# Designs tried in a protein design chat: VH-VL binders against Type III pantothenate kinase (coaX). Part 5

Target 1, 235 residues: Type III pantothenate kinase (coaX), of Pseudoalteromonas translucida (q3ijv0)
Amino acid sequence: MKLLIDVGNTSLKAKLWQNEQVQACDLNNLPWHAITHVIYACVGRSELLNAILAQAAFNSISCFEAKVTKTLGGLTCAYEHFNNLGIDRWLALIASFTLYPNKACIVVDAGTATTIDVLNCDGQHLGGWILPGLDLMTRSLTQNTQRVFDDENTPFTNQLGINTPNGLKNGALVATIGAINQAKPYLNDKNTQIIFAGGYGSLLQQQFKESIFDPMLVIKGLNYWYELDENSNKL
Key: E = the ipSAE of ESMFold2; O = the ipSAE of OpenDDE; V2 = 0.75 times the mean of E and O plus 0.25 times the DockQ between their complexes.

## First folded at step 1 (VH-VL)

Design li2 (framework fv_libivirumab; at its last look DockQ between E and O 0.01; V2 from the best seeds 0.00; counts 0 for: pae E 18.8 > 2, placed apart)
Fold by ESMFold2-Fast, scan of step 1:
Structure li2 (fold): chain C 235 residues (1-235), chain A 119 residues (1-119), chain B 112 residues (1-112)
Amino acid sequence: as target 1 above (235 residues)
Amino acid sequence: QVQLVESGGGVVRPGRSLRLSCAASGFTFSDYGINWVRQAPGKGLEWVAIISYDGSNKYYRDSVKGRFTISRDDSKNTLYLQMNSLRTEDTAVYYCAREEGYYDYFDYWGLGTTVTVSS
Amino acid sequence: DIVMTQSPLSLSVTPGEPASISCRSSQSLLYSNGYNYLDWYLQKPGHSPQLLIYLGSNRASGVPDRFSGSGSGTEYTLKISRVEAEDVGVYYCMQALQTPLTFGQGTKLEIK
C-alpha cells in the first residue's frame, strides 16, 4: 500500500492507498511492513512529516515529494511559471484528469480560499481563479464595513437576503456560484464535469446538477501523481 | 434505513474472552469502514478500533492492542470484535459506528451491547 | 495523541435560553484541504450517541437549525440558540484528524 501525506500550513493529514481506495491511517502505528511507498506534498516545514520520513528511511521505504511540473502524463499546466501554481490545485487537476479521462473539467476547491480551475478534454489546464472562501468573504465585510454583522447561526443559501446576516452569507454563496458559472464558457458544456472538494464543496455541489463532490480529490491526486510520474520516468 | 445492531455482551471474569457482533442493514456494508467505541459506566466515549471497508487496515487503541481483534464478514454484513484477556477496565457499553469515508466522522451508531468484567 | 478538552463540564439552562459549549484541541484540527476535522455528538439519556455537527460547522441530516458549530484550528464552539427539553444529554466533541480518534470528556446539559 502507499502512504499518502498532505502537509498544509497548520496541519498534516495522512491516508493509506490500497486496492484503488483511500483508507484510514494511524500516524502513531503506521503499518511499515505493508507500506511500499510514501508520497507527500508539503507547503513549508513539518516536524511530524520529518519524523515519518525518518521512520520510512529506517524501514528502507522510498519517499517521493509531489511537485508541480509543466507536463505530467498528458496533463499540461497553464501557468507561465508552473511552480507558482499551488500543489493542492495541481493534485486536484491530476486526480480530475485521471478519474474523468477525456472530459473537460471545472475543478473547485472550496476551503479557506476558493480555487476554480479549468481543464479541457485534451488535458490542457486553461487557468483558473482564486477567490476568498465563503467564510473569508463574510469576515471581510464584518471587519471592514460599518453596520454589517454576521450571525454564526445563519446558513448559506442562494435566496435573496431579507436581513443583514442572510444578505451577507447568501451574497458570498451567490458570488461563488456566479464565478463557477463564468468558467463554463471556456469549455464545451455538453462534456464538462464539475468536481467539488474542500470544506464548502458539498454545499456548492448541491447548486450544480450532475456535479460531483469528492473530498478525497487532493489525496487521490497524490497517488495518481506518483503513478503518472513513475510511468514517465521508467528507464 | 441504516441500522447497526450489536450483540455478544455479557458478564465475564477477568482473563476470559468475549466476541461482539455488529449486524448491519440498510446500506452496502462493504463500502464502509466501521469503528468500535466504548463507554464505561458513568464515563465518556472512548474509541477502541476501526476496520477499513475492505478489511485490509485495522487500527486499535493502545490499551487493547494484542488483546482485541476487529474483523468483518461482508457476506453476512457483520462486524466482529474478539476480546481476549479481558480486564475490569474493559467494562463498558460497546457501540459500533459507521465512518463516512475520507472524513472519518460517525454518521450512524448502533444501540450498544454491555460488557461487564468482574470477579 | 490529540487531547480534546471541553468546557463547561455541565450546564443548566432554562428552556428557550441559549447554550454554548467549547472544545479545545491540543493541536490544530485544520487540514490543508480547508476542513476542520472536529465533530459533535449528542448522547441523550439511555440512548446511543448521534451525530450533530461534522467538520466543524456542518449540521447532520435532520438536526434542527438552532444547533450551530463554529471555530477553527484549536478552538471550537457548539451553540444552541434556544434550548428545548429534548436537547438534554451529554455533548461530545471528537477529533477525526488522526488516529487514535479522541473525544472530549463530555458536557452534560440539563434543564432548570
Scores: ipSAE 0.000, ipTM 0.498, lowest interface PAE 13.3, mean pLDDT 87
Fold by OpenDDE, look of step 2:
Structure li2 (fold): chain C 235 residues (1-235), chain A 119 residues (1-119), chain B 112 residues (1-112)
Amino acid sequence: as target 1 above (235 residues)
Amino acid sequence: QVQLVESGGGVVRPGRSLRLSCAASGFTFSDYGINWVRQAPGKGLEWVAIISYDGSNKYYRDSVKGRFTISRDDSKNTLYLQMNSLRTEDTAVYYCAREEGYYDYFDYWGLGTTVTVSS
Amino acid sequence: DIVMTQSPLSLSVTPGEPASISCRSSQSLLYSNGYNYLDWYLQKPGHSPQLLIYLGSNRASGVPDRFSGSGSGTEYTLKISRVEAEDVGVYYCMQALQTPLTFGQGTKLEIK
């Protein structure tokens, strides 16, 4: 069993990986005897990992930090300076590449930021976009524009706004949808899988037919990163 | 239809043991983590324990650690809670609740079984 | 442990009027994946708890659209746009970010 950790800015949540499934765990009471590897990614505060890593070391468990590389197995990063690609985006790509072999993918991670990445069927990352997340889009206007106001009760919908809150929320949504659609011309439409993750992933997924929502995409990516990395080192 | 049915509740003296069962039907039992949640009379909900889908991981609230054991028999589609060294503060209705596999919310609850610990 | 604090603890509402319940967590429930691990449950009198909202803002299957959840980080709100008689019960917020899972104190909603 593997311990998978994605460190965020404010908190960390760990998951256990076993039998190709993600399981919950108690950070205060981890089953160290059953854990064979710790795989982690630091998107935020690495200090949050110190205690866990210390415990891992105490139990003689190897810890691996997921990092962006130019290549990983059959996957290739589009960035010339691959270190500048966010690890979360890379993990999402890794997961997509692994879960959907021989398929082109549009990978959308919709959280604080919305990231869109394009992966062709050969495992080539073609690049992507970073957008403000839906909340950030709406907040940016309410904070900086006197006549624009929001309502917490107003949902994001793919409809024309008939009042200011609707216009604001719906505008953010359709802008994001538009950005995602702009990725389609880079791929063969007949063999493209759109994959959504993140807090707004489900909402966005509803706007795209035959798309998939995987809330654990990034965390799965940690496992798959390790597997691919391990295999690469054996060659 | 998803169904969870608790049983095994009763009246016991402090220090005694009791074993609760939760019979599951209407879904693939082995695919889901299951929780125990209890509610003392006139009080709020309190999470007690969880067991992973394959039984490999078990977590407890601190107050029941060392006393309670959560387990499952997938061949019988049954969840168990072995409660030892019972205390008066363990008096509650005990619910089993299915955990959704991705979002970690409890989507289905049983009707509950009542445990009373009194001298 | 993450402490969940609800307010108010009791609420009396006239049918047709809106209701709002607040839930605060002692630490952020926003995970790196962008999800807020906050759920809302309703326990009707004499019944088991039932899921209303998951991940802060998603309505569970079968839940009427008059229910809505909002919030992020440490502050969350459950709103009922038009309270009905069937909405009577105790509402609980629960964090599912980490074990031990913890509930708010509960908010009892009654009809005037």
Scores: ipSAE 0.164, ipTM 0.737, lowest interface PAE 3.1, mean pLDDT 93
Fold by ESMFold2, look of step 2:
Structure li2 (fold): chain C 235 residues (1-235), chain A 119 residues (1-119), chain B 112 residues (1-112)
Amino acid sequence: as target 1 above (235 residues)
Amino acid sequence: QVQLVESGGGVVRPGRSLRLSCAASGFTFSDYGINWVRQAPGKGLEWVAIISYDGSNKYYRDSVKGRFTISRDDSKNTLYLQMNSLRTEDTAVYYCAREEGYYDYFDYWGLGTTVTVSS
Amino acid sequence: DIVMTQSPLSLSVTPGEPASISCRSSQSLLYSNGYNYLDWYLQKPGHSPQLLIYLGSNRASGVPDRFSGSGSGTEYTLKISRVEAEDVGVYYCMQALQTPLTFGQGTKLEIK
C-alpha cells in the first residue's frame, strides 16, 4: 500500500492508498511492514513530515516528492514557468484529468486561498485565478474597517445581506461564485465538469448544478502523479 | 433558549392605532432580520413586514404600506410594529419570526399577540 | 406576487401510515445559486408555527427523520413516512424567494 502525504501551508494530511481507494491512517501506528512507498507534496517545511520520512528511511521505504512539470501523461501545464504553479493546484489538475478524461474541467480548491483552474478536454491547462479564500475576504474587512464586524456563527449565503455579518459573508461568497462563473466562457463545451475541493469546497459545490465535491482530490492527485511520473521509479 | 415574546395587542376601534412589541432573548438580536406574520381567525398565515438586521431596509405587504411601520431598538432587543389607521381586516394574531439570514427561512417564532379591530 | 397552492387542504391518516402534501408555486422558486426557496412549517393546535423543512429538502434541527421534503422549480412535496399522533396540525409551505413572502393555504392533518 502507499502512504500519501500532503503538506500545505497550515496542515499535514496523510492517507493510505490501497485497493484503488483512499483509507485513513494513524500516524502514531503506521503499518510500515505493509507500506511500499511514501509519496508526498510539500509547500513548506514540516517537522512532522521530516519525522515520517526518517521513519520510512529506517524501514527502507522509498520516498517520492511530487513536483510540477510542464507535462505529465497527456496533461500540459499552462504556466510558462511551470514551477510557479502551486503543487496542490497541479495535483488537483492531475486528479481531475485522470478521473474525468473526456471532460473539460473547472477545478476549484477552496482553502486559505480560493484557486480556480481551467482544463480543456484535451488535457491542456489553460490557466487560472487565485482569490482570497472566504475567511480571508471577510477578515480583510473586519481588520481594516471600523464598522464592519463578523459573527463566527453567520454562514455564507448568496442572498443580499440584511445585517452586517450577512453582508460581509454573503459578499465574499457572491464574489467567489462570480469568479467561478467567469471561468465558464473559456470552455465552450457542454461537457464541462466543475470540481470542488478544500475546506469550503462543499459550500461552494452547493452553489453549482451538477458539480462535484471531492475532499480527497489532491490526495488522489498525489497517487496519480506517482503512477504517471516516469522518474519516480528511477529515484 | 432563543425566545421571542410579543405584546401590545388588544381591542381597538377602526381608525385607531396600536403598537406591538416583540422582546428577543437568547441570541444576538442585531445579527438577524425579523418579520411580522399574522393569522386572521380561522385563516392561514400571512406575511406582514420585515426589517433588516441593521434596520436600514424595511418591506411591507401592499395592504399595510403607509399604515404600518416596522422598527427595531437593538439596545432593548425589541422589535416594534406601529399600526395606524387600523381596519377590521387587520384583526389577527400577530407573530414575530426570526429570519435565518443565510437561508431565508423563519427558524423561531413568538407566541403571538392578538389584535382585534371592531366597532 | 408568487401564489402558493397546497393540496390536499385536509388529510386524515391512520397512525403509522404515510402522508404526502403537495405545494405548487406560480413561478419557479429555484434561484440561480441552485437553491429552491421553499420552506415547510407545522402549526400544532394552539401553538405558533414551527419550521420543519427549509430550502426544499433540509430538515430543521430537532425535526424527526420521518419528515422529508423534495421537489424543485414549481413543484414540492412534504412526506411523513409514518404519521404519529404528535404530527397533527396545519402544514404550510412558504416561498422565501421574494417579497411579499407568501404561504400556501395550509393542509390540516388529522389522525383517523
Scores: ipSAE 0.000, ipTM 0.393, lowest interface PAE 18.8, mean pLDDT 86
ESMFold2 (binder alone), look of step 2: mean pLDDT 94; pTM 0.955

Design li3 (framework fv_libivirumab)
Fold by ESMFold2-Fast, scan of step 1:
Order: C-alpha cells, then sequence, then structure tokens
Structure li3 (fold): chain C 235 residues (1-235), chain A 122 residues (1-122), chain B 112 residues (1-112)
C-alpha cells in the first residue's frame, strides 16, 4: 500500500491507499511492513513529516514529493507561472479530472482558506479564487470582542441574521455561496460537476443541488499524481 | 499512545447537573471531531452529541437537546459535556469517541475512552 | 431518525467456522459522494466499543482480514471468515449519514 501525506499550513493529514481505496492510518502505529511507497505534499517544513520520511528511509521505502507542473496527462494548469499554484489546489484538480473524466468541474476546498477552481471538460484549468475560510471570516470580525468565545452554539445557515452571531455566521456562508455561483458563467456546460472538499465542504455541498462532497479529494490527488507522473514511476 | 480518558461521573438526583470531561493525549486534539456516546445498564449504544474539530458546529440527539451542552478547550486537550436537568433515563456509562478522520465530516469512531458512569436516581 | 435493525440478535459459532451478521437501515446510507455511511463496532465483555469497519467495507487499522463488510443502500453484512475465541462480544452497526447517528440493537456472538 501507499502512504499519502498532505502537510498544509495548519495540520498534517495521512492516509493509506490500497486496492483503489483510501484507508485510515494511525501515525503512532504505521504499518511499515506493508507500505511500499510514500507520496507527500507539503507547504513549508514539518518536523513530523521529516521523522516519517526518516523512518521510511530506514525501512528502504521510496518517497516522492508531489509538485505542480504545467501539464499532467490531459490536465493543464491555468497559471502563467504554474509553480505559483498551491499544491493542494493542483492535487484537488488532479483528483477531479481523474474521478470525473470529460466533465467540466468547479472544485471547492473549504478549509482555513476557501479555494474555488474552474476546470473545463477538456482538462484545461481556467483559474480560480482564494477566499478566507468560514472560520477565518467570522474570527476576523470578532478578534477584538469579549464575545468571541461565547458564540459556540451558533450554526452557519443561509437565512437572514436577526442577531449579531447569526448575521456574522450566515453572512460568511452567503458570501461563499455567492462566490461559487460566480464561477458558473466561466463554463459553457449545463452538466458542470461541483465538487466540495475540506472541513466545511459538507456544509457547502448541502447548498448546491447535484453536487458532490469528497473529503479525501486532495489525498486522492496524491495517489493519482503518482500514477500519472512519468518521473515518479522511474526507479 | 493515542487515548481518551473520561471523568466527572457520579450519582445525582433527578433535576440536578453533572459536568463530564474527556482528556485527550497522543494526537492533535484540535484536528478531530469528537462524540459522546452512552450505554444504559444492559442496553445498547446510544449516540448523544458531536462537536466539530473547530468547535463551530454541535449536534445533539433530540432527548438531550436544550439540557446538554458539548464543548471543547483545545488549550487543555479536553472535551466537556455539561448535563443539566438530568432524568433517570440519562443513567448510563458515557464514552467519548474520536472521529476516524481529521476535519468536520463523520467517518466512524476509532478511539474510545473507558467510560464514566452517571447514575440518576431518586 | 434513521432506524438500524440487526439480525440475528444472538449467534453461537464453533471456532474456525464463519459468521455473518446483517444490518438494515430505514433509508439509504449511500451519499452523493459515493460512500455508504455504515460502520461496524465490536464491544468485548467489560470493554469499550472498538471500530471494525467504516464506510461499509473498509477495515479499521489493526483489524484482522478475516473481518469484511459489504452492502450498499439499506442492506449491509459483516462477515467473519473464521471465528476466533477473541471475537466474542456484541457487534453493532451504526449509520453516520445524518444526525442523530443511530446504532443497531446489537448482535451477541458466543463460542459453542
Amino acid sequence: as target 1 above (235 residues)
Amino acid sequence: QVQLVESGGGVVRPGRSLRLSCAASGFTFSSYAINWVRQAPGKGLEWVAIISYDGSNKYYRDSVKGRFTISRDDSKNTLYLQMNSLRTEDTAVYYCARDLWEGEYYYGMDVWGLGTTVTVSS
Amino acid sequence: DIVMTQSPLSLSVTPGEPASISCRSSQSLLHSNGYNYLDWYLQKPGHSPQLLIYLGSNRASGVPDRFSGSGSGTEYTLKISRVEAEDVGVYYCMQGLQTPYTFGQGTKLEIK
């Protein structure tokens, strides 16, 4: 099996890949005897990742770092300087392209930041937007108030707020919904697939009919990146 | 070692309050949604509540809604369940259980505490 | 609320023989993301529950390969290919598709 690791700005996520499926793993008890490859992506440096990579080397297991490229298989990056596209966005695009072949896609990753990427049915990435995530939007407006830690039971809904906590939470959600809707005109396809990932992906998915929530989208992207990249398959 | 340890159970009369705690160690507590699940003597498992990894979303079974409050203090790696207006039917062993994968969406509960006993009797 | 129904409620098995437990949900547990939100748990006597299978068919870390989960929609099955003495306990299915998350009534597995 493959060990798939995604190191973001706030957390390290690790999963196992075997028989075309994502499987949970415990970083305190990794099955090194069964792991054949480690595929990872990282933003910055991580001492935990370095420890895992050192353990992989001790067990003679090959490690591969996922990178953004101009093209990968039939997928083409929109960025003029492709290296400037965030690796998590590239991985989400790779997974979407692979899982929904020949479909136009709007790919939304709703985490600490919310990213929206537009992919046409021919595999051409058209670009995207970066927004503060729902939590960051609300926290940015409450950082100087006594109430910031008292707002623990207020949900995100799309209703008009009739008190400050509801206005704040619902405003963040409505702004995010609006941004996603603005992506639709870039695709001339009534069968566009909207795919949600990230911590708030499930909440956003409920706002869009016929959309898909895939919390493992970026992790799946690591596996498909490895399978599609000719260089990573060289010994 | 990844573990969850519950505390705060006891014997109380109907209408009283108890606060349960669940201390987490060996993992990044702030990245996981965590559940409270209870089991009445000789009965099956019954889900009580969940709190999202960031604390922004909380869900409850209807019979405890308005009486129980789930909360977390990530600086102390501790989950809480404030139980008000307790009823005899709340008598159970209460477990805290970590969601399988990091983030807000549920995928199963892979780490469970040993449980703490709550007895509500007259 | 989604109602989970298990069958049988009790099962006695000779060591080395297979065992099968069924779980039925009152509505489909298949999400639009393609996953079936059904888990299987084992509670050994005097112990906390432990996760065996998640999302219908995925074995949790450390679970022997003799355990397998199958099914989709409203019908699910947990199979043990060869029962060992350590497998004694109460087995629960659970749906995680929507709150309130709900468990089946439990199936007690005993050794003959």
Scores: ipSAE 0.000, ipTM 0.448, lowest interface PAE 15.0, mean pLDDT 86

Design li4 (framework fv_libivirumab)
Fold by ESMFold2-Fast, scan of step 1:
Structure li4 (fold): chain C 235 residues (1-235), chain A 121 residues (1-121), chain B 112 residues (1-112)
Amino acid sequence: as target 1 above (235 residues)
Amino acid sequence: QVQLVESGGGVVRPGRSLRLSCAASGFTFSSYGINWVRQAPGKGLEWVAIIWYDGSNKYYRDSVKGRFTISRDDSKNTLYLQMNSLRTEDTAVYYCAREGSYDYGDYFDYWGLGTTVTVSS
Amino acid sequence: DIVMTQSPLSLSVTPGEPASISCRSSQSLLHSYGYNYLDWYLQKPGHSPQLLIYLGSNRASGVPDRFSGSGSGTEYTLKISRVEAEDVGVYYCMQALQTPYTFGQGTKLEIK
């Protein structure tokens, strides 16, 4: 099985991949006897990741760091300087391309930042937008404006705000919904699939009919990145 | 209101131990990563350690690695720094500082008042 | 480790005049999400540090609009449009792109 690790600034997600499915794992009791490969993506430094990589080396298990490339198995990055595209965005595009073959996709990762990426049915990434995430969007207004305040109990909804906390939270959600809708004209495809990932992905998914929420999208991207990269090296 | 209150500092001889505590209130403690930052008398700020919101990742400044241990007890809303084998260069005011959010740990939005550690022979 | 270098190390200004502090990193702090992982903190005499600017240019809650942050990659600037007496203290930049998080040496702002 493969051990898939996605490391951000304050979070580490680790999953096992076996028989075409993601499985939970216990980081304090990894089944090294059954692990054949470690595939990871990392932003910054992680003591936990370094410890896991050292354990893999001790067991003579190969480790692979996922990288952005201009092309990968039919997928083409829009960026002129492709290595400037965030690895998580690339992995989400890889997963979307693989899971929804020959289908135009709008890929939304709603985390610290909200990223929106547009992928056509031929595997050409058209580009995307980076927005402050919902929490950062609300914090920026409370941090810079004396008259705008937040309430931890106030939910994000798409309704008109009738008090300041509602106006703040709902404005952030509505702006994000509007940005996603603005991506649709770039594809001119009635069969476009919208795919959500990230901490607020489920909330956004509820706003879009027939869209998909996949909290494992980036992790699945690690597996497919490895499979596609290995095939390129064999050819 | 968000508050972080450090305690446990004191005066000790080299080679001894101290345990610092940071009591948190006014926010959901279990949702945030928290740092220890120190400042020697008349010197600048120096990052010491971080613990992620779920306790899964801990990172340390190289000079304290193996001697200091960061931990948390979310049931008590309290962060700890166990300091072993203390050296004179560990003398500083120790601050507890909160990461901006559990999903996004790249600025310190709230700081405690600090607790003083003096390691003297 | 990423090295953070501030300039100047001390600055003396007349009240009402502008002030500018530079911060340089030994490597780019621009992340793939378009954010610059550079924050500014102020430590007033006898007080704990407080957040002024996060992610390069975002002003923290309660911070007056005379404070602004700019820059990208390896070069950043903190500007105060009109220095007031309460602005006295030591200003620190910090990179939070990767651990260990590292601070600049600090810039002491004094009133003439």
Scores: ipSAE 0.000, ipTM 0.436, lowest interface PAE 13.3, mean pLDDT 85

Design li5 (framework fv_libivirumab)
Fold by ESMFold2-Fast, scan of step 1:
Parts: structure tokens; sequence; C-alpha cells
Structure li5 (fold): chain C 235 residues (1-235), chain A 121 residues (1-121), chain B 112 residues (1-112)
């Protein structure tokens, strides 16, 4: 099985991959005897990642860092300088390309920031947008601080707000829905698949008919990155 | 081997202060959020406080807000709970427990043996 | 605060028989990310609590497959397919969706 690790600026997510399935793992009791490869992506430094990589080395297990490239297995990055595309966006594109072959995709990762990426049916990434995430949109206006878990009494809806809390929350959601809808004309394809990931991905998915929510999209991208990267797979 | 060892408990009069410590070993302490959870004699578990892996976020049970302060010293791999203005209802075994879903350091997967705090007249 | 309610509060089981414990939350524990933020813990007599199940249904490392968690939203169940003597203790559910994290009142499992 593969150990898949995604390190962001504020968190480390780790999962095991076996038989085309994402499995939970206990970072303190990793099954090193069954792990054949460690695939990771990192933004910033992580002492936890470094400790895991050291344990992999001790067990003679090869580690591979996922990187953005101009092309990968039929997928082409749109950015003028591909190195400037965030690795999580690239991984989400790789997963979407692999899981929905020959389909145009709009890939939305709704976390601290909301990213929207447009992928055509031929594997050409057309570009994307970066927005503040739903919580950041509301916090920026209220100077509020809170945990990632939204424990406020006011829900996000697509209705007109008739008080300030509803106006702020619903405005953030409506702005995000509008941005996603603006991506559709770039593909001119009625069979476009919209795929949501991230903490608010499920909420956004409810707003779009026939869309998919996949909270493991980026993690799956690590596995598929490894499978598609011929240079990493050679030996 | 992951270990959390609490210390600093004792017997005190109402209104006094105690500082609890939780010494961590066997893992990279700075990568995990850590919780304090207490259990009064013969009663159930009650969550007290959490501090995030980087110390930027701290949250408390309402009954201890303004009286208790959670902190960490990553150079010493140690978590603290400063308990001021202690009340008889604070009498409990205090556990430290590793975990923080906000940053996906996971559930409360390792717990210490606990340290006993008795607040009596 | 989210209130967690367990039933039954106590349970006596003959070794080898199944056991089932329910946990109900005052609000949904299903996050928009698709996970149910409910964890199960066991406290054996004289011991610290230990993790059994996290995020509704994931078994913690070292926990036998006799233990399983199920449920979503406001209703959750912990099942032990065949109870063994070492399973004696108090079982707690905990919600980790929002602070303050809250525990159920506990279910005491005893062997007949």
Amino acid sequence: as target 1 above (235 residues)
Amino acid sequence: QVQLVESGGGVVRPGRSLRLSCAASGFTFSNYGINWVRQAPGKGLEWVAIISYDGSDKYYRDSVKGRFTISRDDSKNTLYLQMNSLRTEDTAVYYCARGDYEFWSGPLDYWGLGTTVTVSS
Amino acid sequence: DIVMTQSPLSLSVTPGEPASISCRSSQSLLHSNGYNYLDWYLQKPGHSPQLLIYLGSYRASGVPDRFSGSGSGTEYTLKISRVEAEDVGVYYCMQALQTPFTFGQGTKLEIK
C-alpha cells in the first residue's frame, strides 16, 4: 500500500491507499511492513512530515514529493510558469482527469481559500480563480476569529439576507456560486462534471445538480500523480 | 513510544491556584494540538481546554474561562494548565490528551495517566 | 453546547454475546466536509480513557474488528460483535464538531 501525505500551511493530512481505496491511518502506528511507497506534497515546513520521512528511510521505503509539471500523462498545466500553480490544485486536477476521463471538469476546492480550476475534455487545464473561502469572506467583514468548525447559529443559504448575519453568510455563498457559474462558458460542454472538495465542498455541491463531492480528491491526486509520473515509477 | 505524563496536582483550598504540566515524549510535540480533559470522582469525562499545534488557538469550557489558561512550551515538549480561583467543583483527575481535528492531527488518540486535583475547605 | 445522550447507561452481557450502545447528539455532527465528528472511547477500571472509533466509523489502531461504529448526523451506534472479559469498562461518545467538545454520560459494560 502507499502512504499519502498532504502538508498545507496549517495542517498535515495522511491516508493509506490500497486496492483503489483511501484508508484511514494512525500516524503513531504506521504499518511500515505493508507500506511500499510514501507519496507526499508539502507547502512550508513540517516536523511531523520530516519524522515520517525519516521512519520511511529507516525501513528502506522510497519517498516521492509531488511537484507541478508542465505535462503529466496527457494533462497539461495552463500557467505561464507551471511552478506557480499551487500543488493542491495540481493534485485535484490530476485526480479529476483520472477519475473522469474524457470529461470536461470544473474543480472546486473550498477551504481557507476557494479555488476554481477549469479542465477541458482533452486534458488541457485552462486556468482558474482564487477566492477567499466562505469563512474568510465573513470574518474579513466582521473582524471575527473562530475555529475552522463553524459553530455559529447562522447558516449559509442562497436566499436574500434580511438581517446582517444572513446578509454576510448568504452573500459569501452566492458570490462563490456565481464564480463557479462563470467558469461554465469556458468549456462550452453540457456534459461538464463539477467536482467539489474541501471543508465547504459538500455545502457547495448541494447548489449544483449532478455535481460530485469528493473530500479525498487531493489525497487521491497524490496516488494518481505517482502512477502517471513515469520518471518516479521507473526502476 | 508515545507518552504523556501529567504532574502538578494536589490538595488546595478554594480560591487558590495550581499549575498542571503534561510532559510529552515519543513524538514531535509541536505538530499536535493537545487537550485537557477532567473526571470528577465517580463521574464522567468532561473536556476542559485545547491548544492548537502552533499555540495560536486556545479554547475553553465556559465554566473555566477567565480562571484557567492553557499554554505550551515546545522547547520543553510540555503542556501547561494554569488554574486560578479554584472551586470545589474543579476537583477531578486531569488528563492531557493528544489530538486536534482542526489541523488533522487526529482524534484524542493518546492520554496520560492523569494527575489528581482536590479542592476542599 | 451540543448535548450528547447515551443509552443504555449500564449493560450486563454474557461473554461471547453482542453488545450495542447508542449515542444521540442535540445537533447534526455531519460536517460539510462529509465526516461525522463523533468519537468513541473506552475507560477500563483504574485506567485512562482509550480511543476505539473516530469520525463515526473508523477503527483506531490496535482495536479489534469486534468493535464497529455506525451512524450519521444525530444518531450513532457502537457495536461489539462478541464481548470478551477485557471489554469491561465505561464507554463514552464524544462530539468533536465544535468547542466545547462534549461527552455522553457514559455506558458501563459488565460481564455476567
Scores: ipSAE 0.000, ipTM 0.424, lowest interface PAE 15.8, mean pLDDT 86

Design li6 (framework fv_libivirumab)
Fold by ESMFold2-Fast, scan of step 1:
Structure li6 (fold): chain C 235 residues (1-235), chain A 124 residues (1-124), chain B 112 residues (1-112)
Amino acid sequence: as target 1 above (235 residues)
Amino acid sequence: QVQLVESGGGVVRPGRSLRLSCAASGFTFSSYGINWVRQAPGKGLEWVAIISYDGSNKYYRDSVKGRFTISRDDSKNTLYLQMNSLRTEDTAVYYCARDQYYYGSDSEYYFDYWGLGTTVTVSS
Amino acid sequence: DIVMTQSPLSLSVTPGEPASISCRSSQSLLHSNGYDYLDWYLQKPGHSPQLLIYLGSNRASGVPDRFSGSGSGTEYTLKISRVEAEDVGVYYCMQALQTPLTFGQGTKLEIK
């Protein structure tokens, strides 16, 4: 099985890949005897990741860091300087390209930031947008907020707000929905698949008919990155 | 297999300091946020402080803020609570309790493993 | 601070009979992400607390299925379908929605 690790700004996420599926991972009891490869992506430094990589080395297990490239298999990055595209965006595009072959895709990752990426049916990434995530949009309008867990219990809806809490939450959601809708004209394809990932991906998915929510999209991208890169290197 | 063992408790006069330790074993210490929770004699549970898995986020109850400092030394698999300017109302059994990773404003706080506790008595 | 209020503060139950403990919060614990940030703990006499239920209704590993958590928003309930002698102790709810994390006063369960 493969150990898949995604290191972001605030968290480290780890999953196992076995039998074409993502499996739960217990970081305090990793099955090193069954792990054949470690594939990881890292935005910052992580002592925990370094400890895991050291354990892999001790067990003679190969480790591979996922990187953005200009092309990977049939997928092509839109950025003039491809290394400036965030690795999580690249992984989400790789997973979308692999899971929905020959389909135009709009890939939305709704986390701390919301990213929207446009992929045509031929594997050409057309570009995308970065906007504040739903929580950051709401929080940015209040400068004198106490540092707390999110104690706002007002739901996000697409209705007109008739009080300030609803106006703030629903405004953030409507702005995000609008941005996603503006991505559609870049694809001249009625068979476009919209794919949501991230903490608010499920909420956004409910706003778009026939769209998909895949909370493991980026993690799946690590596996598919390795498979596409390994196949290229075999030539 | 998973164990948390507190130490450093004792009897002190008001205004003095104590440093509590929580030695962790049986899990990857650097992967988990950890809490201090106390219980005064015959009273209920009272949350004291938390430190995130990477030490970047720390939160305290108001009554101990500025007096208590939570810290960790991942090379020793040990959590600390430095308690300064102790008051009689700080008298309690102090437990360390393991929690999930902290993910910014979103966290799945639940204490799946607890130590046996160490007793702090502040008397005059 | 969020105030957690438990009811009753004590109850005596004949073995095999059900028990129910209520927990009320001063504000909703249902986050916009869909989770109820409420946990239940049991402290047996002379022991450390142990986790029973997390995020409203999820049983912790090793906890018998006779324990269940329910409720949402400001009203939560812990139910024991058939009380056993080993269930004696003090039960606490805790909100995990915001700091400071706060516990209820505790409910002492005794066998008749």
Scores: ipSAE 0.000, ipTM 0.446, lowest interface PAE 13.9, mean pLDDT 85

